# Designs tried in a protein design chat: VH-VL binders against Intron-encoded DNA endonuclease ai2b (ai2b). Part 9

Target 1, 262 residues: Intron-encoded DNA endonuclease ai2b (ai2b), of Dictyostelium discoideum (Social amoeba) (o21044)
Amino acid sequence: MRIQIEKDQLGWVAGLLDSCGNIMFSKTHVSGNIEIKLKLTDYECLENMKTKYGGAVKVSRTGTRYRLNHSEGLKKLLEDINGQIRIPVRVKKVKEVCEKNNIEIKYPDKELSLDTAWLSGFFDGVGSIVINQTTLENKKQLVLTFNQKNNQILIKIQRIVGGNFYINTNTQSGKYKYALYFTSKEEILQLYEYFKKYPSRAYKNKRIGLIPQYYELQTLMTSIHDNQLQETLWKKFMIQWDYKEIDEIQSGEILKQKGVIR

## First folded at step 22 (VH-VL)

Design w5 (from w1 with light chain G28S)
Fold by ESMFold2, fold request of step 25:
Formats: sequence, C-alpha cells, structure tokens
Structure w5 (fold): chain C 262 residues (1-262), chain A 123 residues (1-123), chain B 107 residues (1-107)
Amino acid sequence: as target 1 above (262 residues)
Amino acid sequence: QVQLQQWGAGLLKPSETLSLTCAVYGGSFSGYYWSWIRQPPGKGLEWIGDIYYSGSTYYNPSLKSRVTISVDTSKNQFSLKLNSVTAADTAVYYCAREVDILSGSDTYAFDIWGQGSLVTVSS
Amino acid sequence: DIQMTQSPTSLSASVGDRVTITCRASQSISSYLTWYQQKPEKAPKSLIYWASSLQSGVPSRFSGSGSGTDFTLTISSLQPEDFATYYCQQYDSYPYTFGQGTRLEIK
C-alpha cells in the first residue's frame, strides 16, 4: 500500500518543491503546471503525490517524473503549500501560479522551524546520507549533507540543526557550490529524531532508519579485537546500507511494470 | 511612510569602538532583515552585516572579529558596534532595510536607507 | 566571497546616447542581482532587481539583462539627471557584495 501524505506532513510537499520543483506555463496550461523529477527508485513517493493531487507519473531509464497540470489538483496543491515556499526562484514562480489561479499567496517567516516537514522534503530533493569508507585505514564516517548553489538557506538550516560548511571552489565541475554537512553523532541523532516525526519519503529513508544501528555498531567495534570479525560485521551492515544491488533490482522491476523494458 | 534615522559616533581615535544606532519610524520592524553598509570617502559600498528582527545575524567575514549588530525590538532599533577602529574605518555608515520576495514585495534591494553618518578615525 | 567587477570604471556620454555598463560575478549568481544609482551625498537608490526587473518609479529608459555571471545595465537615451555612480550588487550568497562602481559623467 502507498503511504498517504497526512495533513501534518504537507510541509514535505513544499520542501520537495522548493528543492527540485519546476513550474512552467504553456498555451495549453495557462494556469501553470508543476514538475518534479527524482531518481527512479523514488517512483513510489511520486505516486503518492499523484494519489493526493492527481496528475501523472512517468518513468524512464534516467529517472521518474511527476507532472501536475489540471486545475483542480493544482489548486489543491497550491493551497496545501501556501505560506511554506521560501526559495526565491520557486516563490516567484509559485506567486505567478497563485495569481493565475486566484489564490492570494502567503509567505513563511524567514526563520526556519523544525515543527514542519519542510526540511524533510527539502532533504529528499537535495540531501544525501553516505558513509565515507577509508579502505586503507578501515575507518568509517557517517556524513549527512544538504547541497545548494548559494549559502542562504544553508545558513538558516545551520542555525536550527548545526553542521559545517563545505565550499566547492572548482566551479567548472561542481553543480553545487555549497554544502552543509554533518559528521557529529549528536547532530545526526538530532536529525534522526526530526526524521522520525517528519519522515523522508525518498529511498534514502532506508539509510536514515539505519542510523542508530550504525552508531551501535561503531560503539561495539571499540570492544572487538578481531580485525576479521570487525570487517565481517561492517560488510554485513554495508549490504543493507549500500542497497546498490537492491536499487538496481527495484529499478528494473519498476521499468518492467511501466513497460519501459521487457 | 517608513523612515530610518541613525545617530552615534562621529570623530574617533584609533582603537576606540564605533557605535551607531538606527531607529525605524512609520512602519513595521518585524519580518525584516536590517543591514549596516559603509562607504569610505570616494570609494564603493561595503556590506557589514545584517540582523533579523528576531536577533539572528550574519557578519561580513572581513569584519566578523570586530563587529556586533544588535536589535532592541521594544524600541524598534538596531545598532552597530565596531571594535578597534583604524583610519581605514573612516566612512559614511548607513543603516538600511533589506527586502526580498518573502517580504511580500516584488523588490530585492536595500529599499530604505538611513541618512548616513560620517565616522572619521584620526590617523 | 563573490567578487563583482564592473566595467567601465568611468564613462562620459552625451544626452541622448545609449549607455551600457557591465557587471561580472566571480561565480554564478543566477539572476540575484540589483543595480543601484547613487548621486553625490545621497544614499543609493535601487533601479533594477532580479537582474532585469524595473523598480517602481524608475524611468523606462533603464533596463537590465543577463544571468549567471555577466550582467548589463542599459540607459537607452541618456538624460541630464542620470549623472551618477552606478553599482551592481549580488544577493545570491552571504556576504552580499557590490561592484566597485561606474561613474557616469554627462558631457
């Protein structure tokens, strides 16, 4: 069964739209249309949006796309996110769409809050959670990251949850100039508690669910003296964490189900 | 009509502390960032930092070790403190209201400025 | 910090001329750019926001264009009151930064 988007989780839709939403106008869709593109493995969460607002979900080998262009669903989505969009380029487009649909736009407070799902939706669009693996040193570091082209929203996130900045000075190769990253156990567990209340709806939620197990295993390693046992336990955990093989299988199943491949 | 009036600091000696206050009249203090900007004589503009009416600040890294911006919401005022001044800090100092799309305006600008305060640091 | 470089540093032109001033950012700032006009002994006044949107009350002879790293302010038919110094300012990222200015002198 698909997981429904409940009333107290509507900030997630706003956060996702802020992070990766695209708003377009055409002669056919004068009132506007909204597009969200995600990884193929995130097909289910876009289907949940389709269930709530209507529209269409399309899959391909490069990913999955949600598009909403009919007036009734668009108005419902706009009403649900009104007063929660805060990224300037999206606010400008949402304002235009609201005007074309006779909706008075509302603006959020410029400070962020953890009492909404907005950050969870934003994380699903531009966030990552990885384990840095140093094979020569057998050392692991859990890293959670938000990526952005500029630092303004990241500074506001830092004020409420902490984290450290990374600035990519090589503009020719980097899509994102700035990252806010988290390596502190205290900060990451604080984010874990937030995600328990406002879950990620992307496939990365599987990794979020493993955060406590990661730290329990890290603590256990301080009492284990057998290097082979240590490596075995980490390998077993990393199978669950990596999900590369699982991700490929799920992608293939989705592509077959949707008729993209035989 | 919203107006910004600023006062404080005039002639300083090296190592003294620059202190300026800006008051907001005829409009809302809440919901805005408030900035300090300076302009050395005959030169360009330098952004010093801002403060949200709730107290959240960001300071230009070039000045961060010496700068404090504070807000007094009961008086609709915000202030600038710049420690350990030198002749290089001689400038006209402006307070300004920062607006963006979340302000309910189409404008992205410093839309309202104080009258400016010339601060001279003897060499 | 994002460095904003204006060209030219100064410019002389006659009434009725078309004038262009350029501004280059050291990294992409999308369209997060505002142009200001500053007359002697006055605070700056905003002219153009979002790189190309005309501020209310600003004459239509002013226009802005550009995105990414390269931006242009154009005055289509120069008037005597346009004598001033012009600044670009990025608001893409903290710290906010200004170009060094372009002094426009009317012949």
Scores: ipSAE 0.647, ipTM 0.833, lowest interface PAE 1.8, mean pLDDT 86
Fold by ESMFold2, look of step 22:
Structure w5 (fold): chain C 262 residues (1-262), chain A 123 residues (1-123), chain B 107 residues (1-107)
Amino acid sequence: as target 1 above (262 residues)
Amino acid sequence: QVQLQQWGAGLLKPSETLSLTCAVYGGSFSGYYWSWIRQPPGKGLEWIGDIYYSGSTYYNPSLKSRVTISVDTSKNQFSLKLNSVTAADTAVYYCAREVDILSGSDTYAFDIWGQGSLVTVSS
Amino acid sequence: DIQMTQSPTSLSASVGDRVTITCRASQSISSYLTWYQQKPEKAPKSLIYWASSLQSGVPSRFSGSGSGTDFTLTISSLQPEDFATYYCQQYDSYPYTFGQGTRLEIK
């Protein structure tokens, strides 16, 4: 899904960088090197960034990676996201790269809201949307999640849209300790309306688009008493939902197109 | 030249409500978080909670059921209410300016403090 | 809650000494740490933010280091005005928490 990044959607770039952007300095990249890693199926999302800012997109069996280190593109990206970075560790790194490129750093002057694409970009980097099997046969639960290493931004998201916290007590290094998750239909439909205005640019957008159909099917299930019919209808829906199956097929096509496999 | 001045009752009986007000002089009220922090006699500091000038709050979970923090932007003031006090709530209470990204800096500190108010809860 | 543990709880030193105060967090806080100085009957004053960045107007004899769980405040040459209590404070996660304090006293 290669979608142009319009001016009113620049918050998406800031949210993506806040969630999973890596900024590095080295001998060969003295003005800075910005790197974003996503799933292989999200390579089109990174190609859109390449189209707007330049740089390179690399693909492999383990994923896709965007890198930007040339001065013109880097300055354009920094100008586009200036004043929209909200994660303190990222603000520090963005400040450093701005200084190296003679750009005055700006900070956000408003609380987080649903009137920007920032949350959509943030979701694309650290979010997930899955369907879990409950403990009862033929029962499904839709779960939308934001992950983070601390609770600061998650508390601000919770103020806007609700949700509940999950804390990972025994995580390995580099894993997220905190998650804000949503299981309420009302809360998830509120997020669905947000994503209609500020679309996800990751492959997750396909699942987001199926949210209304999920709830329509769930409602239908309350009137169906035939377990075999229930299972048949869920199987049909899950074929559309199965991001892993679609991901695997599309990944093979991408790897072949990029010359990684024959 | 920004200064915080605080006032409120200093001696309370158990079960009463603690009420303190902090006023901001010589600077902006907008764009900052405003915090209450307390220090029991001879002990360390405990963060009570904060409020953004727009009204968004977060309270320390240890006190959440008893705490209310509010703002009056027309007077550049914010206040603390702590219900159902006991002797354990005896402390010096401070108001403080909390600097965050939203205040135009990557500094993360309580950078300006009020003079402190000793609140004693009798037995 | 993230618990912050300071060491030592008290120390005695002479003018001109180099002193070191440590702070340990119960979980990683990256570099989200601020150091404060508090003199008797006064409010705390911020010294160091982001673990190692000197606050405006703070003398260069103060320095901070560390990341993750272990942090250090150093005073390179102790002055008479430095006798005070020092606190670390994490701002990685709500609720914000302080160390129990380190009282620096004159020998």
Scores: ipSAE 0.635, ipTM 0.817, lowest interface PAE 1.9, mean pLDDT 86
Fold by OpenDDE, fold request of step 25:
Structure w5 (fold): chain C 262 residues (1-262), chain A 123 residues (1-123), chain B 107 residues (1-107)
Amino acid sequence: as target 1 above (262 residues)
Amino acid sequence: QVQLQQWGAGLLKPSETLSLTCAVYGGSFSGYYWSWIRQPPGKGLEWIGDIYYSGSTYYNPSLKSRVTISVDTSKNQFSLKLNSVTAADTAVYYCAREVDILSGSDTYAFDIWGQGSLVTVSS
Amino acid sequence: DIQMTQSPTSLSASVGDRVTITCRASQSISSYLTWYQQKPEKAPKSLIYWASSLQSGVPSRFSGSGSGTDFTLTISSLQPEDFATYYCQQYDSYPYTFGQGTRLEIK
């Protein structure tokens, strides 16, 4: 479902651009070309962008891409995100495109806060929400993660919301080296409260919505001593968590049905 | 012109706590990250940690367990405490201002430094 | 931590010489690199940021280049006041780290 980007949610655009955006210049696009790439399951994020600013969305089996390079759309987007970009290299590029479009660059005037949708946009770009199962204790652990090639922005996030760091040395893609992850109930619930105000616009929002139910189930499980019953309850929850729609979206069938792809 | 002035005890015994303070003059304390950096005699520079003017901190993991950085916005000051010092902590300690996007610039550097404080740890 | 390695550790040069100092990062840091000059008993002074951008007030004889892992500081024509120790510093990731320094002495 396409969600309108309201004024109080403009930070989402900035966060998304910071996490997954590229700004390029070419002979054909002298004023700049903004490109955002996401997973196929999150194509609606880019459709939301298109609705707001124009541009083009391309959907393929490997992912989805948004491009914006017309002057009117660029100016509008820049006006909305100006002063909210936080990744240094991204700020540099935004400055360049602002100059090309006769817009004065603005810089953030305060440390990252939870008073804007920036973190939500950033999470939609590079975040994940999963439940890990430990083999030894069969313990289920909810984990929220932010991924980046460098840890600078992640540290800035950590300053505000906490979390822990690990280096992903086994990544095949090489896209992310650092991860800020959350496993603490307190921290995750804090993030949940944030997402209530500034909701994720990605497909993962469904899982975010299940966070309270996860903890309720965890609490309930402590009073259940029947392993079969425990397993049944977890299976029921996981059906909601894993929702078969992901496979269907990945296969392109749902996108075809929705008329997004032919 | 913005200037940093720092002060604190220069001679310590092992296991004591290092305490230094840095004061900002001639400019705004707000809107900046403030760092502590040290330099052992004849050696390079080591970043200790930083604090945003509002109190958010990050410490070098190598020193995290022993370091505390704090701010007093009413005095435009920030301080460093380093617990359980050893001879390895002997160094010139500098306070510095970090310039980044929060300072309204795309410049990234420690642009303003204190005069340095020699701290010697000796039994 | 990201390790920064400078080369050479020390060099001797004469006034008017072209001097080149190299800094290598243990991993890619894009262009998140700043060069500093430090004179004896003084705090470091920033010279170049973003690997190649000259700090305000710094003479044009100073220049920086490089991206990823390999960076270079160049002084096109060495002046008497340029004899000092130079440091590179990465700000790609925390904790911030410095090179071991390059001491530039008069030949």
Scores: ipSAE 0.850, ipTM 0.922, lowest interface PAE 0.7, mean pLDDT 92

Design w5 (from w1 with light chain G28S)
Fold by ESMFold2, look of step 23:
Structure w5 (fold): chain C 262 residues (1-262), chain A 123 residues (1-123), chain B 107 residues (1-107)
Amino acid sequence: as target 1 above (262 residues)
Amino acid sequence: QVQLQQWGAGLLKPSETLSLTCAVYGGSFSGYYWSWIRQPPGKGLEWIGDIYYSGSTYYNPSLKSRVTISVDTSKNQFSLKLNSVTAADTAVYYCAREVDILSGSDTYAFDIWGQGSLVTVSS
Amino acid sequence: DIQMTQSPTSLSASVGDRVTITCRASQSISSYLTWYQQKPEKAPKSLIYWASSLQSGVPSRFSGSGSGTDFTLTISSLQPEDFATYYCQQYDSYPYTFGQGTRLEIK
């Protein structure tokens, strides 16, 4: 049973690295240097990675950063994620790092599966979950999103869980930004069941836990005709939903603990 | 050593269904995406879509309402159907193997192609 | 769709000439670019992948460069067997798309 938990944890590490990991080579770290940047409130996940693989965690006002330079830790990480990396630019870098560390690279099946934690780790790097106000005064829309530079992995995700594409053009940087988004109750509840089995380890997991309550409230609204009562019930729910107050307080506490602020 | 051989459709009338089959010899069928690509006479190449050996497909949005790609893994074959053809569908049609870094190769290409099939749609 | 635009659409050159063909993507495709050579009545043949990496068995006179939106294929000293049509193709995003081609002809 403990072996199964570690195997599921390894999928999460691979998904996180796939989504937002940076693999670099330098004159002093010719065998490789792995870097992961997350929000400050996620520093505990990075400290757990430091405990497992070694390396360093640094904290600043803009976030937290994990770096792994040491060859023993790097080899352990590579063995743990081997056969699970699937984003082409990441695979190319992992292949190079594996070669420099005498590790035979393995490749995953090209189809994605929901029987690993990979998608959960990937979501923690590039995903979001929000509630938008629709054009109707009291109607809300729950939106879950994966963001990417190109559509390759998003198409594979869409194939197993659905969703719709949004393509941003004429951004201030001028580059396209692809998003796979979910607004269907059926699709979002499928993802909710996945996240029950393979939890997000980002702070956004609190919003994921509120998904059933969101839909229960939405159903209740069909039987309530008093607009003021509707607004009151949504306001109470949105207080729980709006974790940024908690995020900001915890960020301040982390910065004080790490000596960045007083 | 891996070879693709294709056959099917030659001369069609408008509104008919184009049907082509591609067989894979001398190599693994499993673990690859298999593509259909067409080239109108004297013009460039257009990717039609692909299929993974498991049956998962992606179709070019310009054609997706009319396109079906399928596999028969017992025969190591995949096929193309294009419904409601018009003269604009006249082209040489190729099947091809799609490779990427997950194939264990450093090549990013359609690396093996069938011999091509000329399909002509008359008025 | 990502549109791939090649320049020139055709050119004439002599054996021994240095030839440069360009390809422009309508959005960044990083280095997800493959160059193909196609001779009449034949399927295309891959020459360069990842924008600049030489395919096995391709002569070293072929080279590729670029990233983002602007790419080039260069033939340093043209040989008789190099007269063909050349295509670029992006692998960054579905649907995969090709440039319209560059016909390289004997002067």
Scores: ipSAE 0.624, ipTM 0.823, lowest interface PAE 1.8, mean pLDDT 85
Fold by OpenDDE, look of step 23:
Structure w5 (fold): chain C 262 residues (1-262), chain A 123 residues (1-123), chain B 107 residues (1-107)
Amino acid sequence: as target 1 above (262 residues)
Amino acid sequence: QVQLQQWGAGLLKPSETLSLTCAVYGGSFSGYYWSWIRQPPGKGLEWIGDIYYSGSTYYNPSLKSRVTISVDTSKNQFSLKLNSVTAADTAVYYCAREVDILSGSDTYAFDIWGQGSLVTVSS
Amino acid sequence: DIQMTQSPTSLSASVGDRVTITCRASQSISSYLTWYQQKPEKAPKSLIYWASSLQSGVPSRFSGSGSGTDFTLTISSLQPEDFATYYCQQYDSYPYTFGQGTRLEIK
């Protein structure tokens, strides 16, 4: 779903850039080149970027990439995110691009807060929402996670929204070492309220929307003593949770059908 | 010019609570993270923790269970409490200003330090 | 935690000498590295940030290089006031950690 990036949602662009953006300079792009890479399922985020700023979106079986390097688009984007970038190395790069485009760099003037869409953008870039099944107690646990290579920004987020830290030493991709995760109903519902105001623009937003239903179901389950009925209700919920489209999108089939890829 | 001044008890017995205060003069207290760092005699530096001027804290996990950092914005001060001290806590304790992107710069460093406070724990 | 290992622990040099101190991180810290100088009974003073950026007011004889895990502080021509202990510090991840220090003494 393509959602226009409104003025009060510009923080999302900054959060996305902070989470998965790359700023490069080359002989061909002396003014700067911004790239954003996401999972294939989240190509809509990049389409939103393209709609707003121009640029190009490339889709492959391994992921999707947004590139922006034309002057007009870059200037517009820089103006929108200026003063909102939170990761130091990213700030440094943004500064370089701003200088090359005769834009005065702005720095954040206060600690991260939930009054902007930055966290939403950041979540779309490096966040996940899943339900884990515990083998021992057959419990289904909703988990929201923020992933990062370093923990600085995650600690700063934790100061605001709480959560628990997990060090992942065995990542398949080796991409993320640190994770800030949320499992408590209270914490997750707080995040849900935030996302209501500053919605995710990624495919995971569908699952975010199911968070209330998940807890309603959990509550209902406590009053049901029929295991068969419990299983039936859970399966029904999981059909909604496990979008078949995810696998299909990942396989490229849906994208072919939509004419996004040949 | 910004200056930090520290004060607090320098001699403690085991199991007592270390208490130090750092005051900021000549500059803004708001907009910065403020850190505590210690240095045992003849040894290196250990970061204890930091606090944003608004009160958010993070502590070194090695000391988390015993450390409390607090701020008094009305006085432009922040404080360190360390519970259940032992001889291992004998050190010079420094307060420091942490400069980062919130400081309006792309620099990062502990740029301003207090004069240090020697705290000796002995029976 | 990220461990920072400096080398050497101590070295002796003469005025005018070129001095090199190294710092190794237990994991990649990109360029999130600051060098400090500490004189006896004084607080540390920042010299270099972002691994290679010279702090304001620091003489140009000081320079820093490196990225990832290996970093170097260089003093091109040692001056009498440069005899001190030097520390590297990473700010890639919490908790912030320092190297064990390098004591630079007069030969």
Scores: ipSAE 0.850, ipTM 0.926, lowest interface PAE 0.6, mean pLDDT 92

